# Designs tried in a protein design chat: VH-VL binders against o27280. Part 232

Target 1, 266 residues: o27280
Amino acid sequence: MDSMNVPEVLEIKRIVEESESVKTFIFSWDFRREVRPGQFVMVWDFRDEKPMSVSLIDPVRSEIGISIRRVGEFTDRVHGLSEGDLLGIRGPYGRGFELMGRDILLVGGGIGMAPLAALADEATARGMRVDALVAARTADELLFLDRLEAAGVNISTCTDDGSCGFKGFAHERLLTLEENHDMAAVCGPEPMMFQVMRILDERDVPAQLSLERYMKCAVGICGQCCLDDTGFRVCAEGPVFWSQELSRVREFGRYRRDPAGRRVPW
Short names: E, the ipSAE of ESMFold2; O, the ipSAE of OpenDDE; V2, 0.75 times the mean of E and O plus 0.25 times the DockQ between their complexes.

## First folded at step 9 (VH-VL)

Design R12 (framework fv_acasunlimab; at its last look DockQ between E and O 0.02; V2 from the best seeds 0.00; counts 0 for: pae E 13.6 > 2, placed apart)
Fold by ESMFold2, look of step 10:
Structure R12 (fold): chain C 266 residues (1-266), chain A 118 residues (1-118), chain B 108 residues (1-108)
Amino acid sequence: as target 1 above (266 residues)
Amino acid sequence: EVQLLEPGGGLVQPGGSLRLSCEASGFTFSRYWMSWVRQAPGKGLEWVSAISSGGSSTFYADSVRGRFTISRDSSKNTLFLQMSSLRAEDTAVYYCAKSYLGRAFDIWGQGTLVTVSS
Amino acid sequence: SYVLTQPPSVSVAPGQTARITCGGNNIGSESVHWYQQKPGQAPVLVVYEDSDRPSGLPERFSGSNSGNTATLTISRVEAGDEADYYCQVYDDSSDHYVFGGGTKLTVL
């Protein structure tokens, strides 16, 4: 039977405290299962399972890292674990980012920087010039700054409260930056991504955006992760979409779905 | 202060040509899409043409395609509209407009009158 | 071609609320922008992205967009609000910017 249908139980090798609310859990990984930046895994704590972004892809050390923000009961339980404790992981799933050109802009909000940090490692390894706009509500929620700097990424920051960098939203900061990129990769709160996508489309910059939706099967057969009006399945057709694909989706940036499938505003 | 200044315009005979210019100041010109929008006397607004921030893409209303050419020179912060084969229905005030979020137009010039008549 | 339909005129008493509509097929899926134009003047952006106001615009100006109708709302209308009002979208299918025909607001 295909091992991707059943979670593999893995030991937590290392835990990195990224912020007060975000931890990265590092596992040994057999890279015969290829993992690409922008793909996700389903993390099982033996009670429930949730999709989580891969933030570290290290074939040399045979490790992956999964960054998890504490936002509810499941993530509270996972944050309470220690090195040596067990989690189930199945995947990877979904379409990852595609790199093109030589100059890339990353725009990340909050935990959305997780898949972008993995992408930055791949882009710099390819010799690309990488600029990153890292956004959060406050300075202590800005993620991966030291890691990005060490990789040679040119960082701009913004915070809602102005405690670090530009005071304001990511799309407002983007308007103040130079327009000289071959592509962009965007991940964060959906309202932020919508505003950023609009600016990038206006400036004729190809962009890929990573979405998060409710999931059950993660292999595209149950339909729980569909976007309205297109039938795109986030777990199979995404989570990474080109901006042109998303610009035709009515729900993007306008509402989300709760676990029961009901539309709710952002 | 953000400004768009349109010194061109004038009286032209049918079939003639005219070049409009729009000089931008107070913002990073190369960052934004730019457009021309016209308004015939007593009529509504009509979009004419747009050009992307880097100049790689140009767009035209059907009424002017093949006769008008939009261009920009970022070293001079200047937008241009080359108008050829002018017709009486091209008579209008021509506005230079700066794109903003969602492809709105947040800054407009005061407009310049182009009159096409015998 | 995508068409935006506005009433040619709207009349409202001073101090009341004016509502100017912009009709379009599935306009609720578009970003709608609104402009005020007084006689002899250039247009001025008063609402963008359906409901956002440019810096410096009074909160009396607001907007909404749902289904087939976008609406510009001007509360506590003053004589100085008499103007022509235009809605505008960008139509991806034609790569065109489209304006409505305009609505003359009269304060009676």
Scores: ipSAE 0.000, ipTM 0.451, lowest interface PAE 13.6, mean pLDDT 85
Fold by ESMFold2-Fast, scan of step 9:
Structure R12 (fold): chain C 266 residues (1-266), chain A 118 residues (1-118), chain B 108 residues (1-108)
Amino acid sequence: as target 1 above (266 residues)
Amino acid sequence: EVQLLEPGGGLVQPGGSLRLSCEASGFTFSRYWMSWVRQAPGKGLEWVSAISSGGSSTFYADSVRGRFTISRDSSKNTLFLQMSSLRAEDTAVYYCAKSYLGRAFDIWGQGTLVTVSS
Amino acid sequence: SYVLTQPPSVSVAPGQTARITCGGNNIGSESVHWYQQKPGQAPVLVVYEDSDRPSGLPERFSGSNSGNTATLTISRVEAGDEADYYCQVYDDSSDHYVFGGGTKLTVL
């Protein structure tokens, strides 16, 4: 409906510093152009464009937020912008998360908490019980804890170095949590998501996982995106997949593709 | 072969009770939400009840709440619907259905006719 | 409670395109699934997640969903497409699966 390949130039209304390396850029948004948690937008700085997950969806204030981690030239330029500056936004694109049941487990690693923060807002607004396992390498990489707490989310944290919460990896922390959930949503580094998916599969919890590397495929700019075991086109179906779809994919959690399409182990 | 098998239906009087069963084969039954969907003669599909994969959450259409109980036994790969206080308007073919990606139904039983008369 | 509205019947000639609508408040924000049911048979999933097709289904079946209306489109209709068609959503506010009233497709 709203899929035009032309960016709308929007003014940065507010900037929230989430951490030393992550900022959320907030824009006024016309919600006649619907957006769901798990969808992404293309952000254009008038030189390059990159896909970014939507991390805030607020129809009451008519705002969306886009959380961006500083990792290279494009993101360094965007991080240098101030309130009042302009960015091009097009979208939203991709398949978003779908909620079902009375309770949900969110498992997020690092910037993967961005789309899950938007999902947490929707789930709590719908009266669901939300448990979030927030994982990062260090305490300063844990994102959205104050926002999740304000929304009434039950939070567990873990860090690789033990600087906050459980010392260890997300899947190790998950093994100590015995609650059954009606569904789960997972976003973070692919090796983490693979380990978490296996535990959820064993516990009979249906899960949706967001694969950031497939966001470009959803807008058709990666014509070589196909999963090697199933042959289905990721470009048309991502970035959110059900765990039962990903369990059919040999490469998920085991290897990735380089720019030439060759398999590279994690 | 992925399939859901339902035993034959039954004839019951108003106010009576009946238990339906649905046996799954060809997939890992315990991993999927399961539902019951009914269809009155000559009418459309009506969702009746759903149960989460682990069995801890159950959901009911307003028309059957308090009268019907959905349950599952993963050791037997079987879904159940216990129907009580049956009414003439409960007369229908009852289908068990497997969830697909949570929200759709990809595999359906053959249907079992429940007739509530007089 | 959430309600889905379908026309009771649609008639189409062989080789033409049939369009079956499913109306619902803000249905474009939901995922819509479509089922085909022939007399005496269980329903068969023909479109899921608005526009995806199960493996083995002809490309003649397609779907769209925007605003307040979802549409099942069957191009180059064949006699074998004659059936009842149902749309379905999951209403996450109530945890209810909701079906439309069904549309009888007649191929003349």
Scores: ipSAE 0.671, ipTM 0.834, lowest interface PAE 1.5, mean pLDDT 87
Fold by OpenDDE, look of step 10:
Structure R12 (fold): chain C 266 residues (1-266), chain A 118 residues (1-118), chain B 108 residues (1-108)
Amino acid sequence: as target 1 above (266 residues)
Amino acid sequence: EVQLLEPGGGLVQPGGSLRLSCEASGFTFSRYWMSWVRQAPGKGLEWVSAISSGGSSTFYADSVRGRFTISRDSSKNTLFLQMSSLRAEDTAVYYCAKSYLGRAFDIWGQGTLVTVSS
Amino acid sequence: SYVLTQPPSVSVAPGQTARITCGGNNIGSESVHWYQQKPGQAPVLVVYEDSDRPSGLPERFSGSNSGNTATLTISRVEAGDEADYYCQVYDDSSDHYVFGGGTKLTVL
């Protein structure tokens, strides 16, 4: 189905406090327009517009959820909203995750768990075994643990400060896990994803990774989210990429471009 | 050069057994899902079976489930298809195929003919 | 089981544009891949993920997917494009790879 290119003004049905810095905004959704885990929407607060991952897909309730981390002026405004307030939503856009196999490993860091939570719901609904490595800086920043557990996901936690689970980074925890999976899905800070991908490649585990880049149009026209050398547009060919594709992307894990198009190291 | 070679085809009687092999070269075999796809004479393509990169998960078309077994040997870069209880309708050219980005096939073998006839 | 429907044949004159359709229930939500097969040869991937083209394939080959129909478009058709073309998807509900019935493209 074609993505909606005009923002639809939707009422915030519910707000879920996921952490101190993350809220999930729930909207009514017409599922005649299909949405897949890993796809994103453009959120418009009538002043600015930002891409956000879909973190909840509930056909039974006819709802979607968008998880937003408070990081700047736009998100500050959005976090100030209440139930019943309005936002513009257009999309969904981009390539989502593809599920294959009977077991899958999810590796997520911080807000990167948003699309993976949606993927976990789909995978478990299909009867897949889902293992999730959930990483954050501290215990209070770990996202969606109760939700994942309720879905039957086998959770392993990792925190930088050791306040919960393994003390260290996600790739370090992954090295301690010996089991291989049919597939892996990864989303989080790009340095984390880079290290995780290397480990998965060494283990011959097919992996999909969701990238984040500055997006303006979300429809593959403006080129703001183009990846060097490949011409991949994160909004069109991504944001979900296979590791095989990312192996061709020189900038992956090394640098990104800011809104002005300048290279910024990670 | 990336290639898949498929020996093992031939003539077999109904009810018989046959083992196909597919030797991979030019890519990291152990990293990719592999599949068998067959094509009856003058007919279209039909997926037969798939195996995960690690070999722990196998999948079969309904038409061959219980009769065919897919396996792989990473040390030999070889894919196998053990066929048993063969039927006339199993007559086809059998292709091994490498998965590309999950759900497509970018590399195909030349195919090997399996004829089931009395 | 998921079913993909293709026309059995399509004919075009050289230099014209050929369009081969692949019908499926809500196929627009699936990733569609296309293969070219010439007589006596193995299939060759020509379009993947609806519209992406493998390296080495000419820009004349393109794909689209929306609603219930995916389309392979071959512009400026050449005699060498005469072949059978198959669409393919992965059916999540059954864990099956599914091929269309194939379309014979004849260059007049």
Scores: ipSAE 0.766, ipTM 0.899, lowest interface PAE 0.8, mean pLDDT 95
ESMFold2 (binder alone), look of step 10: mean pLDDT 92; pTM 0.949

Design R13 (framework fv_acasunlimab)
Fold by ESMFold2-Fast, scan of step 9:
Structure R13 (fold): chain C 266 residues (1-266), chain A 118 residues (1-118), chain B 108 residues (1-108)
Amino acid sequence: as target 1 above (266 residues)
Amino acid sequence: EVQLLEPGGGLVQPGGSLRLSCEASGFTFSRYWMSWVRQAPGKGLEWVSAISSGGSSTFYADSVRGRFTISRDSSKNTLFLQMSSLRAEDTAVYYCAKSYISRAFDIWGQGTLVTVSS
Amino acid sequence: SYVLTQPPSVSVAPGQTARITCGGNNIGSESVHWYQQKPGQAPVLVVYEDSDRPSGLPERFSGSNSGNTATLTISRVEAGDEADYYCQVYDDSSDHYVFGGGTKLTVL
């Protein structure tokens, strides 16, 4: 499709303040170009282009939403925009989540709840029972709780500092939850995802995990995303992978690579 | 070696019952959804039933719902299909199959012929 | 219920390219898997997730999926490729695995 290679200039229809550091930018969207939870778009501010996960997919209102955390120069500029301003959007790209069975567990850390919020909407619309474990460093970084509750999701929370819900990490909270699920979806910091995956593997729950850091490679911007041992190029097929794919990758959850290809511990 | 072994089929008359089994080896059986897929002589593949990895959810094709029961024993690495109220139309080779990435079937048993006839 | 439509047969000469289609309403939003079955044998997975190949399969097997049609493409066809080919999806609205009717590939 030619239109996926050229950014479409769209007006910011609505901005939702999710937290002090996260905003969701909402755009009108023509759903003749399908968008699935777990896919991403390239966001262009007419100076730089960055990949962002789709966090809202609403065919009824003909809208998509993109949630952006303020972490650097590009995101600072985008956060400075107002309703009515313009951004370039190209995509969607990447492999999205796949649903199977009657019930699903979502495990999200920080901004990783963004693609999972879109998935929760799809899962509930399909009649699945949805349980979500929402994790963050602090209470004010827990995202989408009201939206998940409105969708009928059963919510558990944890914070590293104990400011809301269980005091501890997502995998520690998960150990106190023993519900059987037909599948799970996980998105968040890679060390968190690795620990969660290990527990789900032990419980025989098939899981899909989203590796947002590999989105650029999936659109052909770089060719350096090759994982250890398997020669598996996660970026070529990502960002969403089944746990069986990732369990054979030694790099996942243990170290990452800098721009020069050197191993850097998490 | 990764293998799904089906110990044999049978001849059964209409209205009868038969249990199929499928023994898994070479992979961690308990981690995967398992299915039964059948193929009538000279016809195409037809999915029959599936069971989740933990065994808590079972699914059936409309043609067999209420007559067939899928189950698993992960301690014995064995998948079962209990067939009841068998009809001539159930005559087929039955394959057990392991689900993989994106719900594809990456490992298949050799197939077990079930003949429903007097 | 979701239905996948395949042509019953496709003929191709050795060394040419065979294309086997799998039609379904909005199938481009699904992951499509393809199986090869030779007489008297169990099916073998040849393409999964629209375009991925299992280890050890020749690069001349490829897949695509968009809109209402998924396609299995076999380049530089060999006599040994003669078989029945099936497409398959998972219909998450009914929790059913769905197979196409199968296509017999004849290599003349």
Scores: ipSAE 0.480, ipTM 0.793, lowest interface PAE 2.9, mean pLDDT 87

Design R14 (framework fv_acasunlimab)
Fold by ESMFold2-Fast, scan of step 9:
Structure R14 (fold): chain C 266 residues (1-266), chain A 118 residues (1-118), chain B 108 residues (1-108)
Amino acid sequence: as target 1 above (266 residues)
Amino acid sequence: EVQLLEPGGGLVQPGGSLRLSCEASGFTFSRYWMSWVRQAPGKGLEWVSAISSGGSSTFYADSVRGRFTISRDSSKNTLFLQMSSLRAEDTAVYYCAKSYIYRAFDIWGQGTLVTVSS
Amino acid sequence: SYVLTQPPSVSVAPGQTARITCGGNNIGSESVHWYQQKPGQAPVLVVYEDSDRPSGLPERFSGSNSGNTATLTISRVEAGDEADYYCQVYDDSSDHYVFGGGTKLTVL
């Protein structure tokens, strides 16, 4: 509790450029402090702190990776860093994904593939059959395809513009896939996750969804992390939720919260 | 009202067969993994078998593999355990249980006594 | 196969705190669930996901999980808490649900 609330200053060991807008920052990690797919860390650039999902967990090499998309001032600054530079890392926090059964469907949109890539590694290492539906706006924003293929994952793709795979949205592509799975894991834009969840619910596939909402507190004390009608705190009780839990949340898939806590349509 | 009802067990001779059933009500049965958990007289809980929500995947404890078959009929909200080649050590109270988020058991049946004796 | 170890029995006086341990190799990386079973009754889930409580359960029941030991803590113990307690994990490498051997809590 105390030790997890103090950032460790870690050296950036390696940087992998995943796309024009996404980089994975790799750090040496002491696995006496365990980390699971679906958990997040607070990344501190000595000015601001933001939550980031862990995208690589490698106990053999004693490394973790954090994939960051460039979307604002904080992430622009972090993207400007080089190997050898320092970042503060605090955590891990939150509930990770729970694996069950022989086969799993991963449905990821954009940067949402980051926590799912770590999950794919764990699932394949445990002998599960992994099918991944990777969605993005364009072909150059599809993430981790080579890593997933190298792990033995069966990959389906879709892009909004049709530049790679199915032309359309993730839920539209999912409707053309008939295979049943023992479980599913979903991460991406909330409207995508809502549509995917509905299809999986109709197919009787239990799903876990990673909901990375706007957060102002790293220890789960901030009320702005709460879901509208259930009182769930994403940073304390999430970010991973079961589809059965989310199906009862009126806010999910309909609107988000801005920094002031106001409801904003998707 | 959320419940699991187990109509009844029985007495069977070694080498015999018996089918257990568990009727679900008050929740959407087809959405959840289901399990059978047994407890021999005076002993602890032992997981026996599980079935995925869609019914395509089944799992068994080493002690029952090849002898027991778990199945479900979601149209009837019913879970089954077909037991064959029964042995004295299979004597136990058998509980059906609903998996919740789905690695814990939140709802349990009342238990059905199965006695394997000559 | 994954093995969970519990003490066979724990005794406590009314109003005191009972602690029931569940030992497992690197159990801190697993989600641990706890069940209460009274004579002649089916088990009842009292703690899930290490530390969460089902609706309607008293706040006297709490859980923790780190390293090689998970613990169920029952504060201000009442006579009605006398029961057998079982820990449980799901071993995702084998797809097996694993129960501990059980602990009989006696309220003196």
Scores: ipSAE 0.615, ipTM 0.818, lowest interface PAE 1.9, mean pLDDT 87

Design R15 (framework fv_acasunlimab)
Fold by ESMFold2-Fast, scan of step 9:
Structure R15 (fold): chain C 266 residues (1-266), chain A 118 residues (1-118), chain B 108 residues (1-108)
Amino acid sequence: as target 1 above (266 residues)
Amino acid sequence: EVQLLEPGGGLVQPGGSLRLSCEASGFTFSRYWMSWVRQAPGKGLEWVSAISSGGSSTFYADSVRGRFTISRDSSKNTLFLQMSSLRAEDTAVYYCAKSYIGRYFDIWGQGTLVTVSS
Amino acid sequence: SYVLTQPPSVSVAPGQTARITCGGNNIGSESVHWYQQKPGQAPVLVVYEDSDRPSGLPERFSGSNSGNTATLTISRVEAGDEADYYCQVYDDSSDHYVFGGGTKLTVL
């Protein structure tokens, strides 16, 4: 039997408050169960189960971290927990990011920096040069800046309101950055990722993009994570896709689907 | 259709030089990593060199480092391998290969025989 | 340097299942790709990303990868499957593409 599909009840070892709306929950982890940046786990609070990207992978301390933004009933309940409380974790699931070359660019929007922070740790540990563009609506929503700096990452920031760094959107900031990269990894709101992908494509930089759509369960759900034209399922075939694959998807960056499968504009 | 076309091979004396070329068609050449993979007579596949999509990074097997130079010309959709200080052990069929998502080779050229002999 | 180990040869009867192994330290954490090469021809990709097949390839070709061993499985073997088979990974630590030594499949 596949033990990954049964939740393991784990104690919350530590909670890091990343911002007013984001917390990272840290658990002891047995690394005989392999975890890579870009993969996700199902988090069970004994009422509901939701997919969450892994934001910290630390084999030296035998820890994983899961960063959760407060946006609804489930996440509100999880944010109310304390060190010592229990959560069910199953996984990991999905394809992780792949590292190639010597120089990489990370582009993260809001909570999308969570899986990219884990990737930054791996890339820097391998001796790669890492540039990160960290984007948010306001300065207090910029995430992981101290952690990225500690890892030796070269950081650029932008905020929609201009409260920190460049005033504008991630793709506008990216246009002011002229350094070449061997690959990029992008995670954030889908319209942001679409614009960033177009610029990277024009620069001949292959990019990996993480899509975190409508995940009710991590094992072969019935089309809830389906993308138009290709039939890709985010939880089964993603959540990480290369830009060439996404350029063929009519839905990407244009509309999403609600839980009933209806098209909803961004 | 997607293809990689390599011209015919060459005979070179030890210590000599030779440049291989590979012309791409049917895909956007500038967006893909490209490699050279060789195969000595009766032997297995050996990766030789790779170049990133934009040409900013190049990689070499230890056996050819300092002697071979990989390059690309996106305006001509052409991949090159400049070989210098050739040795008898460099005798092989050389394949150019398109690296899909940088990790595996989905399209291969027909191969070009290089013979290093006196 | 990362090393991939393949058996030099595998023999099967027509209609039987051939299994070609590719050994590597913790290879289950890598993505493994497989190539078929017939005499005088360039290699052809038959399995990529451990278990995916290129369009147009028979469902008889499949792959798996776990622990220290990746396996290419060819079901209902036909005489036309006789070829050399190579596994391949990309080694992130060295930025090198690594091929196994190759396995000659003989259909007797």
Scores: ipSAE 0.038, ipTM 0.588, lowest interface PAE 7.6, mean pLDDT 85

